# Designs tried in a protein design chat: VHH binders against EKC/KEOPS complex subunit cgi121 (cgi121). Part 52

Target 1, 174 residues: EKC/KEOPS complex subunit cgi121 (cgi121), of Schizosaccharomyces pombe (q9p7j3)
Amino acid sequence: MILPLFPETQVHVFVYENVSNCAAIHEQLISQNPIYDYAFLDAATILYKKQVYSAIIRALEDRRDEQMKTKTIHSEVILSLSPKTEISSAFRQFSMTKKSKNIVVVKIDSKLTEEEEFERLDKLVEGNRVEFSDEELQKLIDFKVLKKNYKLDPSTLENPLASILSSIALRGYS
Key: E = the ipSAE of ESMFold2; O = the ipSAE of OpenDDE; V2 = 0.75 times the mean of E and O plus 0.25 times the DockQ between their complexes.

## First folded at step 2 (VHH)

Design t23 (from j1 with D103R R104K G106Y Y107P T110R S111T P112S; framework vhh_5j56_2)
Fold by ESMFold2-Fast, scan of step 2:
Structure t23 (fold): chain B 174 residues (1-174), chain A 128 residues (1-128)
Amino acid sequence: as target 1 above (174 residues)
Amino acid sequence: QVQLVESGGGLVQPGGSLRLSCVASGFTFSGSDYYAIGWFRQAPGKEREGLSSISSSGYGSTSYSDSVKGRFTISRDNAKNTVYLQMNSLKPEDTAVYYCAARKLYPFSRTSSEYDYWGQGTQVTVSS
């Protein structure tokens, strides 16, 4: 993917359903194995492609401006999904867990193509890749989780996109 | 010199099952080369459509089109260098020529998402 404001930055996003080895992946993430340098998100928390893109753009803006709050660009993507700048709560809200079943994986600054990153991830993720599309994401979302993470009331839950994007864009200004 | 050979097509009644096989040569699933292997079909007068894919190594990540998800299952047998498509609950609209295709993912020779190698095709007919 090429972002208009960051044309030099390689970005790849992968969606996996029915992942059977989330516990093993989670152990590698907590041990900070550099092979797992990706943002591993729980698909239960992601409703729209724009939600992921907004978090990526915000993380890249924070890196450009030397305002990153976390150690890596991938951890900054996870933080950027959260409406607050609390690192530990952002990871609890959006990161994959040992019990996750469906995941969204983001890679930034890859020296590899999308196909090469997919090959690498196939050795790490035991699951089925699906298209990164709003249609596929809407099959994997958990609306209870989405509502809690973004503090949505019943009136905004029917069309939550604007509220979610505002929360991501205004992180740290509220 | 990658070659793919399909088999297992034929005539089946609605609601029946068929298993298609795709034997790959020119690389091995247990080797260092890595391929995506996919199943496609084409009905008369229609464009070719992708149905399912699997990687030749690693965890064997799979994908399915909406039209076959839940009815078709792709799998691989690394020792036989073979990919299978198990087709259940077949419908008359599944009638088509089915193709096995492969593209190299590693070591990367190119970045294209297009499939480079195609089998000859096998006819599947679903009728009563």
Scores: ipSAE 0.000, ipTM 0.162, lowest interface PAE 16.2, mean pLDDT 82

Design t24 (from j1 with D103K R104Y L105R G106S Y107L S109G T110P S111T P112K E114D; framework vhh_5j56_2)
Fold by ESMFold2-Fast, scan of step 2:
Formats: C-alpha cells, structure tokens, sequence
Structure t24 (fold): chain B 174 residues (1-174), chain A 128 residues (1-128)
C-alpha cells in the first residue's frame, strides 16, 4: 500500500486466522529476534482496515516529526491504535498474546514486495492467510474487547467507525 | 537483582584512548523486554551528562551527544552481556566519573522507564 502523505513508504498488512503457534511467535518477539520485526496485533481488537491505516499514518507522522515514544516504527503502530499515550496499556490492549488465535501483521519499510513478505511470513506463522478486508476482519473481532479498548457505549457500538478513527487521530492532542 | 558493573577507567594522557566495559547481571541484552543501555558522566561541580546509548532492538540503534560524537563508539556483546564505550582522542574536559545505566519498557509492564539501574561508576582522568 502507498499512503498519500507517505508515498515513499511501503506498507504491507497481512491477516491470519486459526494460528496455532502464537506462543512461539510471542517468545520470538520478547527475545527481539530481528526476523520478527513486524507489528503483531490481536485480530480480536481490529474491526476495520481504516483502523489499521489510521494507526500506521499516526505512527509515520510521529516518526517524521521525531516524536516517536517507542523504539521501532512497528511498536509505534501498536501504541497508535490506543486512545491513550500509555505504552504498556496499548500493548496489553492490542498486541498479540500467547493465547491469540487470529492476528493482523503490519510491515513498514519493507525492501520486499507484498508477495515476498507473504512467503517470508508464511514460514513464521502457522495459520491461514485471509484477505485484509473489512469483511474478513469483522469475522475475527471481539466486540467486548473493542468496546473496552475504545470505551464505547451500546449506541456507539452499532456504528463505531467514526468514534474509533477519532480516538486514534486525536490521541494526545487537544 | 539487576546490577551493572563498570570497569576500564584510569589515567590517560590527552589524545589517548580507553575502553570502558559495563557488565549486566539479572537481565540479558537479548532478553524479554525492550531496553536501552546508556553511558553517562559527571565531572566535579557539573550535572550528570548523557553521552551515548544503545538499544536492545535486533540491530542495536545507537545515539551520541554532540560533545563525544565522532570520538566515542558504543557497542555490545550479547554473549558476554556487556556494553562497551570506546573513547578516542580524549581531552582534559573528558575527566569525570563514567556511569553505565539501563532503562527498559516492558511489553506488558509500566510505561514509565527512566534509567532505573545504575552502576557505581568508574573514574576517568585525562591529564599529562
């Protein structure tokens, strides 16, 4: 994907369902194996493509402006999904866990094509790749998790897109 | 539990070189959390000054203060759990106690992390 504000930045997003090796991936992330330099998100927290894109744009803006709060652009994407500027809170809310079943994987600044990244990730992730689409994401979302993470009331939960995007865009700004 | 121990200080003439070592115990540089190891110094009558840092991320991102950029090089040896500061072209104004410090942000822990672990320091004196 090419972003209008960041046309030089290559972005790839992958969705995997029925992942059986999340515990092993989590251990590689904690050990900081450079092969696993991606943002690994729990798909239970992601409802829309625009949610992921908004977090990516926010992270790229923070990098451009030299205002990143985390060590990598990928961890900055995870932080940027949160309506708060609390790093540990954002990771607890959005990052994959040992018990995750479905994941969203983001790669920024790839030197590889989307197909080449897919081939690489297919070796790391033991699951079924599905299309990065609103339809597929809506099969994997946990609405209780979404409601808690974005503090949605029942009426907002029926059409949460604007509230979610506003929370991401306005995080830490008045 | 977590400790940092500096070594390698001493007396050296202007223009000379020293290599400082910082050995960590109680955690590993390729361990469970994202962290940074930094070198600081404090000269008599001055505030503590940050000099250089290296991150635990796979490729070891480094930073340097303007006062030492081009003269000092930070590196790590993960197998020895040691961070080094190679100091070249030393000047009398580099005379100070040098400290190694670690800060971290746990993936799932508290967000706030200043330099929480400090060594006792090692004296560097540059004089002829």
Amino acid sequence: as target 1 above (174 residues)
Amino acid sequence: QVQLVESGGGLVQPGGSLRLSCVASGFTFSGSDYYAIGWFRQAPGKEREGLSSISSSGYGSTSYSDSVKGRFTISRDNAKNTVYLQMNSLKPEDTAVYYCAAKYRSLFGPTKSDYDYWGQGTQVTVSS
Scores: ipSAE 0.000, ipTM 0.123, lowest interface PAE 16.1, mean pLDDT 79

Design t25 (from j1 with D103R R104L L105K G106Y F108P T110G S111R P112L; framework vhh_5j56_2)
Fold by ESMFold2-Fast, scan of step 2:
Structure t25 (fold): chain B 174 residues (1-174), chain A 128 residues (1-128)
Amino acid sequence: as target 1 above (174 residues)
Amino acid sequence: QVQLVESGGGLVQPGGSLRLSCVASGFTFSGSDYYAIGWFRQAPGKEREGLSSISSSGYGSTSYSDSVKGRFTISRDNAKNTVYLQMNSLKPEDTAVYYCAARLKYYPSGRLSEYDYWGQGTQVTVSS
């Protein structure tokens, strides 16, 4: 995908359900294996495609402006999903854990095509790839997690999109 | 504020064992306010190298560099807010100052620059 304002940046987003090896993947992330240089998100935290793209755009803006708070663009995507700028909390809230079942994987600045990234990720992830669509994401979301992460009240839970996007785009600015 | 203090170093003969301790203050392992604690070493005239890490509850596992895998074991005692490095089958080339470091942020690459807080170090000498 090509993003407005970042047309030279290659972005790929993958969704996997019923992943059985999250503990092994997480171990590779902890061991600093560079082949796992992706943003691995818990799908229980993602309701909309626009939620992921807003976090990607915010991370790219922070990189452009030399304001990244983490060491990689992929870690910055995870941070950017959070309504607050506290890094450890953002990772607890949004990143994949050993107990995750469904994941969203983001790759930025890929030197590979989407098809080549699929081949690479299929080697790493033991799960079923599904379409990156609002329909598929809505099957994987945990609304209790979403409510907690974005501090949604009952009035916003029925249509939370605007609140989520505002939280991502405007965190820490005013 | 985070502070880390290493202890347990000393002189040991080749083939011997030592257990290093790293006492943390300013965060709790039970509170999961950190991402990982790592053990590093630096010998005179050499670069600092990573040896092992242990991640917070819910985030990870242990990792080891090839040079120490199978000989060293990292562990954690949440009640004492302490991380240990059990070093077995020590060799003269293990002689170095050993450091513990805390990483409060998630980083997939795990470079030295990604560790936020460092201890002062403890000397380990393996000699006959």
Scores: ipSAE 0.000, ipTM 0.135, lowest interface PAE 16.1, mean pLDDT 80

Design t26 (from j1 with D103K L105F G106T F108L T110P S111G P112K S113A E114D D116N; framework vhh_5j56_2)
Fold by ESMFold2-Fast, scan of step 2:
Structure t26 (fold): chain B 174 residues (1-174), chain A 128 residues (1-128)
Amino acid sequence: as target 1 above (174 residues)
Amino acid sequence: QVQLVESGGGLVQPGGSLRLSCVASGFTFSGSDYYAIGWFRQAPGKEREGLSSISSSGYGSTSYSDSVKGRFTISRDNAKNTVYLQMNSLKPEDTAVYYCAAKRFTYLSPGKADYNYWGQGTQVTVSS
């Protein structure tokens, strides 16, 4: 994918359900194996494609403006999903854990095609690849987790998109 | 396991120059393991302040505090696992113990701020 505000930046987003090897992937992420240089998100935290894109755009803006708080663009995407600027909190809220079942994987600045990234990830992720669509994401979301991460009340939980996007855009402001 | 050793400190007159070296052991400045290596200083009765940092990744992104920008230059030699701090136009106010520190970026600790490994320090004294 090519973003209108960042046309020279290649972005790929992949969704996997029923992943059986999350513990093994998590160990590779902790070890910083360069083969695993992606943002690995717990799909229980992602409701909309726009949620992921908003975090990517915020991370790219922070990189452009030399205001990144984390080492890599992929860790900056994870931070950017959080309404707070606290890095450890953002990772606990949104990143994949060894207990995750469904994951969303983001790759920025890939020198590979989407098909080549699929081939690589299919060797690393033992799960079923599904379409990156609002429909598929809505099957994997945990609304209890979403409510806690974005502090949603019952009235906003019925139509949470605007609240989520404003939380991402207003990160760092009280 | 991880150890940092500073050297190159000493006595110098105002306007002089010194080059500090920081040798790392127990890890490498490779592209597969990411580190930020920074220089800090602390004068007696003062808080420790950050001066400069360099990334182990790619071309080695650098940063400098305003107090040393234009006077100090950080560089690395990955083959020697060494980071240097070239200090020019030294002032009496630069007198301090200088520390080399390293932060390993991990998936669970990707932040730039916290340094996990510290050397024992090397004294720099700027006086006539």
Scores: ipSAE 0.000, ipTM 0.301, lowest interface PAE 10.5, mean pLDDT 83

Design t27 (from j1 with D103R R104Y L105P G106K Y107L F108W T110S S111T P112R S113A; framework vhh_5j56_2)
Fold by ESMFold2-Fast, scan of step 2:
Structure t27 (fold): chain B 174 residues (1-174), chain A 128 residues (1-128)
Amino acid sequence: as target 1 above (174 residues)
Amino acid sequence: QVQLVESGGGLVQPGGSLRLSCVASGFTFSGSDYYAIGWFRQAPGKEREGLSSISSSGYGSTSYSDSVKGRFTISRDNAKNTVYLQMNSLKPEDTAVYYCAARYPKLWSSTRAEYDYWGQGTQVTVSS
């Protein structure tokens, strides 16, 4: 995928369910293995495609403006999902953990096609790829986690999209 | 908001022992948090030296520099949000200011994580 505001930036997003090796992936991430140069998100935290795209756009804007708070574009995507600018809190809220079962994987600045990235990821991720769609994401979300991460009240939780997107866009500016 | 506070330094005789503590606030050492904690020291007129590290994540491991391997032990108490450095068989050469530091891993970067947060240090003096 190519974003209109960032036409030179290649973006791929993949969703995996029933992942059995999250503990092994997590070990590779903390060891900073460059083969795992992706944003690995817990699908329990993601309700909409627009949520992910808004975080990607925010991260790319911060990179363009030389205002990144983290060391990589992929970690900046994770931070950009959070309504707060606290790096450790954002990673705790949105990153996959050893206990994760379903994950969303983001790749920015890929030199590969979507199918080539999938072949690479299929070797790293032991799970079933599903479509990156609102329908599939809504099967994997944990509404208790979503409510806590975005400070949603019961009425907002019934239609949370605007609140989530506002939280991402206004991070650090209110 | 992130702060590290060291304690436990002091004067000790050669062959003695000390336990240093590093208490963290503004973040936690438990679960899948991506913090790593290290101990460093600096003697007057010398470069800052890395001694030991422990990962806050569940697959974390400990590491030790050759100068302290077998004598120093790093450990963590997640409930107290504290990292310890147990120092045994102390030598005059161990005299230094000891610092606790925390880092975020440079996830998906080509370089190792830098230590971003530093305590104020605690003085350790080994002499008779």
Scores: ipSAE 0.000, ipTM 0.186, lowest interface PAE 15.0, mean pLDDT 80

Design t28 (from j1 with D103K R104I G106R F108S S109G T110F S111P P112R; framework vhh_5j56_2)
Fold by ESMFold2-Fast, scan of step 2:
Structure t28 (fold): chain B 174 residues (1-174), chain A 128 residues (1-128)
Amino acid sequence: as target 1 above (174 residues)
Amino acid sequence: QVQLVESGGGLVQPGGSLRLSCVASGFTFSGSDYYAIGWFRQAPGKEREGLSSISSSGYGSTSYSDSVKGRFTISRDNAKNTVYLQMNSLKPEDTAVYYCAAKILRYSGFPRSEYDYWGQGTQVTVSS
């Protein structure tokens, strides 16, 4: 993906379904193993490609402006998915857990090609790669989780895209 | 609102034992939280020293500074949202105010996040 405001920033997004080793990955993230320097998201929280891209753009804007609230660009992506600036709640709402089954993985500033990152991640993640597409994401979403995370009512849940993107873009201004 | 409250400090003789407790409110230790809980101490005229930490994840990783390794043990009770520091073989040099602190574990990479939330501290005095 080429981002209009960040055309030289390399961004790769990967989706894995039926992941059996989320507990082991979570342990590596908690121990801050540098091999796992990615944003690991629970796919139950992601409905659209634009949702992920909006969070990436917001994180890159905050890095450019020296306004990051977390220590890494990848943790900033996780924070940026949340409608609030509370780091702990954002991680609880959107990050992969030991009980996750499907995950979305974001890599920013990779020095590897997309194919090399796939090879590396396939060794870390015990699951099936699927296309990063709205169609595949819609198979993995949990609408109850989505509704709770973005505080959607029945009128917005039917077409939540605008509400989600607004929540990401306007985080911290309400 | 995240709060940490320490208790269990007091006066003890050299070679004695104390168990400090840190009760957390405003978040829980259970689940896949991204919090680590650390114990620190500060004696008069000295810099604050890190002693031990425990991950709030279900698997809980622990660490200890060389000055307390083998004498102090960190543990948690997720049902009580409490972290403990069991202090054995206490020495006069252990006299300090002891602090419980919580931090959000950085999701990826290095370095670690600094501790974001601190308790009020509890005094430990080891005298002969």
Scores: ipSAE 0.000, ipTM 0.172, lowest interface PAE 13.5, mean pLDDT 80

Design t29 (from q37 with R100E R101W F102L L104S G105E S106D T107F D110A; framework vhh_6qgx_2)
Fold by ESMFold2-Fast, scan of step 2:
Structure t29 (fold): chain B 174 residues (1-174), chain A 124 residues (1-124)
Amino acid sequence: as target 1 above (174 residues)
Amino acid sequence: QVQLVESGGGLVQAGGSLRLSCAASGLTFSEYAMAWFRRAPGKEREFVAAISYSGGNTFYTDSVKGRFTISRDHAKNTVSLQMNSLRPEDTAVYYCAADEWLYSEDFPSAYDYWGQGTRVTVSA
């Protein structure tokens, strides 16, 4: 994928369901193993493709402006999904846990083609690949988690997309 | 109600050793990463060492590598910092911190729970 505001930045997004080795992946992330340099998100927190893209754009804007709060662009994507600027809360709310079953994986600045990334990730992730689409994401979402993470009330539930996107884009201004 | 209680601080001479301990309660200890931070007089709080929830990964700031060792005991719900070859510049209040989601972040803002601190003074 090519982002209009960041045409030089290659972005790949992958979705896996029924993943059995999240605990092993989590230990590799803590150890900063460069093979695992991706943003690993819990699919229970992601409802729309635009939600992921908005977080990626915000992270890339913060990197461009030298305003990143985290050590890597991939951790900045995780932070950027949160309506708050607190790092621990964002990771607790959106990152893959050792108990996760379905995950969304983001790669920014890939040195590999999309096909090569699939081959690599299929060796790291013990689960089933599915299409990155709103249809597939809506099968994996946990609405209780979504409502809590974005503080959605009855008035905002009518159009959660607009509320979610504004929370991501306006984080730190409101 | 989460509590982290530090102990083991005191006065030691340069070249000496101290062992700090942090007892955790009110949380599922095996699910939390643990860290030590310190604040010297007139300075900001800085990272010292961290250990992952499994104990499989440890992290240290460059100035303490080879001198300090972090460890954890799941049966006792404690994390410990063994400090050897102490230097006057190690003089600080040492804080225990806990976080569920340690992705090698050493920022104080990344940690949700903090102890009250234990004072370490290293004399020349």
Scores: ipSAE 0.006, ipTM 0.312, lowest interface PAE 10.3, mean pLDDT 84

Design t3 (framework vhh_7yz9_2; at its last look DockQ between E and O 0.01; V2 from the best seeds 0.00; counts 0 for: pae O 11.8 > 2, placed apart)
Fold by ESMFold2, look of step 4:
Structure t3 (fold): chain B 174 residues (1-174), chain A 120 residues (1-120)
Amino acid sequence: as target 1 above (174 residues)
Amino acid sequence: QWQLVESGGGLVQAGGSLRLSCTASGSIFSRYAMGWYRQTAGNEREWVAFITKGGSTTYADSVKGRFTISRDNAKNTVYLQMNSLKPEDTAVYYCTARPYSKDLYSEDYWGQGTPVTVSS
């Protein structure tokens, strides 16, 4: 998709469930293999499409403004999901791990159609693609992890989206 | 800091072969993934080939089947064997070392580059 504020930037987001090779993917990511240049997120940490889009927009704004803190736009998306400014904390909380079972995968600056990008990604991920939708994300979320990552309490849980999006937009204040 | 030194570049006729070498100073070479990039004037560096610390290799579509990356950890050296060269392969070739990083924030090491010219 094209984001209105970034009309020259093609973005694709994919969701996979029941991924059997997260450990192998993780090894390629820490080796920084260029074929794996995507943001691989643990789906247990993602409840809303807007959560992912807000992190993408924040990362793109930081790139535009020369304020990126990480090496790649994809690692910047992972940082942008976090309410904290420390890179290692953001990766521990949101990145796919060897133990992950479901993932959200983001590609920014794609020169391919969604179908073409899927074809390449599907050779790397051993799992079942599902729709990138709030309905599917709700099935994959771990609410205990979500509450911990964003420090959600009972008063916040009534409207967790607003609290989560505020944390992403205001990173560095809490 | 440690350094990467490329060698083996030069002038070669189309259809010919050339082998690039990149030697690393530093005791941790065997723990790094290594790669080759190339660059023409006024353009961004283009990825060419990548080899993990365990020896798994990947290639850009434009060189697949013609180029082979390999490593010799005892000599702290990575190689790029370039066969069936085309004028389009003309570029400055850079070696890179990608440190082990769980957070994707670590700095890459880059060599100074070695020029390759493929004449028709």
Scores: ipSAE 0.148, ipTM 0.582, lowest interface PAE 5.6, mean pLDDT 86
Fold by OpenDDE, second read of step 3:
Structure t3 (fold): chain B 174 residues (1-174), chain A 120 residues (1-120)
Amino acid sequence: as target 1 above (174 residues)
Amino acid sequence: QWQLVESGGGLVQAGGSLRLSCTASGSIFSRYAMGWYRQTAGNEREWVAFITKGGSTTYADSVKGRFTISRDNAKNTVYLQMNSLKPEDTAVYYCTARPYSKDLYSEDYWGQGTPVTVSS
């Protein structure tokens, strides 16, 4: 996938359900294994494609403007999902954990086609791939977690997307 | 040069189980994801299940929770375990080997198909 505002950057997003080896993946991430150079998100925290795209764009903008707050573009994506500025909070809120079952995987700066990237990632993730769509994401979401992460209330639940996007866009401006 | 041989089709009662097998040549099996499609008369072929070389699987919504696709690399065989079968599962099932893509019909390498009939 090519983003219009970042034509030089190729992005891929994959969704897995019933992942059996999240604990193993998590250990590799802790060890900073370069083979695992992705943003691994807990799918329980993601409701919309646009939520993910917004975070990606925010991260890319930060990189473009040399304003990244984290070490890597993928960690910046995780941070960008959060309405909070604290990196640790963002990771606790959105990053895959050892106990995760469903995940969203983001690759930025891919030099591979989607197929090639998928095959590479397929060696790392043991689970069922599902379509990256709002329909599939809504099956995996934990609304309790979502409400907590973005402080959604009955009034904002009418249009959660707007609230989520605003939170992402306005991070650090409160 | 591509050879895909399907087996395991037949008649089964609703609620029953059936296991399909597809054996491919080693060169094909080792290189490609394997998948199952099905087709009824007068309709387009629809994908059922897909398994990558690494073992990641994907299923059509209509079969999730009932069907399981698996690979035996030693036998160059892909299986489709079908449980809780329904009459609407009645179709000719086709095996395919292909790279994973959004265009599920881009590859035209198919087996001859094995018929599955689920009676009510």
Scores: ipSAE 0.005, ipTM 0.266, lowest interface PAE 10.8, mean pLDDT 88
Fold by ESMFold2-Fast, scan of step 2:
Structure t3 (fold): chain B 174 residues (1-174), chain A 120 residues (1-120)
Amino acid sequence: as target 1 above (174 residues)
Amino acid sequence: QWQLVESGGGLVQAGGSLRLSCTASGSIFSRYAMGWYRQTAGNEREWVAFITKGGSTTYADSVKGRFTISRDNAKNTVYLQMNSLKPEDTAVYYCTARPYSKDLYSEDYWGQGTPVTVSS
């Protein structure tokens, strides 16, 4: 997709369910292996496509303004999903773990086409690809995790989109 | 003090082989992932090969099938075996050590570099 204000930035988002090798992927991520330079998110934390895009836009704004708080654009996406600016907390809340089963994978500034990234990721991820859609994400979300991460109360939990998006956009200001 | 010392670079003819070594000073080598990068004048460092604490290896497409990375934790040393060398492999080769980091924020360590020149 083309992003407003970042039309030359290549962005690809992939969703995998029933991933059997999350422990192996996690080991590669914490070792900072260059092949694994993606944002690997736990799908239990993502309810909407707009949630992911909002975090990507915030990360790209921080890079444009030379205000990135983390080492890579992909780690900045993970941080940007959190309503707080604490790096370790954001990773604990949103990044995949050894126990994850379903994941969302984001690639920014790829030199490869979407098809070529699919071929690369299919070699790294032992799971089933599904469409990046609100319908598929809704099947994978954990509402207890979502409520905790965004501090949602019962009045907002029934329609949390606006609260989630404002938390991402206004991180550090409220 | 943490120091990475590269050795084994030099001049070799196309089709030849070289083995680079990188020895880490200090007692924490076994807790680090290790890698090799290379740099040509005027360009950014490009990744070549990477090895995790557990010995899992990955390679850049340009060197797959020709280069092999390995480590010897008893000697605090990582190796890069370079076979079937081509003139385009000419570069300064850098060893890097990466601490395991759950939030991907920690600093990398780098060696001083060892030059490799492959003649036609």
Scores: ipSAE 0.350, ipTM 0.708, lowest interface PAE 2.8, mean pLDDT 87
ESMFold2 (binder alone), look of step 4: mean pLDDT 79; pTM 0.796
OpenDDE, look of step 4: ipSAE 0.005; ipTM 0.261

Design t30 (from q37 with D99E R100L R101Y F102D Y103E L104F G105L T107G P108W S109D D110S; framework vhh_6qgx_2)
Fold by ESMFold2-Fast, scan of step 2:
Structure t30 (fold): chain B 174 residues (1-174), chain A 124 residues (1-124)
Amino acid sequence: as target 1 above (174 residues)
Amino acid sequence: QVQLVESGGGLVQAGGSLRLSCAASGLTFSEYAMAWFRRAPGKEREFVAAISYSGGNTFYTDSVKGRFTISRDHAKNTVSLQMNSLRPEDTAVYYCAAELYDEFLSGWDSYDYWGQGTRVTVSA
């Protein structure tokens, strides 16, 4: 994917459902295995493509401005999904866990094409890849988790897009 | 109901100029990024230009950079596209699109609302 503000940055986003090896992936992430240098998100926390794109762009902006708070661009994407810039809270809210079943995987600065990353991820993730689309994401979201992470009231939860995007765009300004 | 209404299309000779306008209603204009897309006969829709909801960022596809200028008028709830040095390859139906709170001009598949389009024909 090409982002207009970052046209030289290669970005790939993949969605997997019914993943059976999240515990194994989580152990690899804890051990900082460079093969697993991706942002692994719990799909229960992601409702829109725009939500992911906004977090990617914020992370890239922070890198451009030399203001990253985390050690990698992928961890900065995870932080950027949070309405606050508190690292441990962001990871608890959005990162995959050992018990996750559906995941969203982001790769930035890949040296591989999307198809090559798919082949690589297919070996790491034991699940079914589905299209990165609002339709597929809406099948995987947990609205209780979404409400908690973005502090949405019941009326906002019926149409949460504006609140989520403004929270990501305005984090650190409020 | 949300409406985006384009105007200003027409027939122009190569090297000429046109100014397209898009009037937005039924939404809070200041909260929306605005963009222009186009579709030539037999081709897919392509991005042309965009302006963020704050007006602080503008983006253009390479083929129009330096020839087209996008601007917005919050008082009139309009976005405009000034097209100069037009080429036959610019012949297309031009569409206005709106996206909520897009400061960074995320990909074109993210746009929430679309106009019906205005036709631009550039003769050789």
Scores: ipSAE 0.000, ipTM 0.172, lowest interface PAE 15.8, mean pLDDT 83

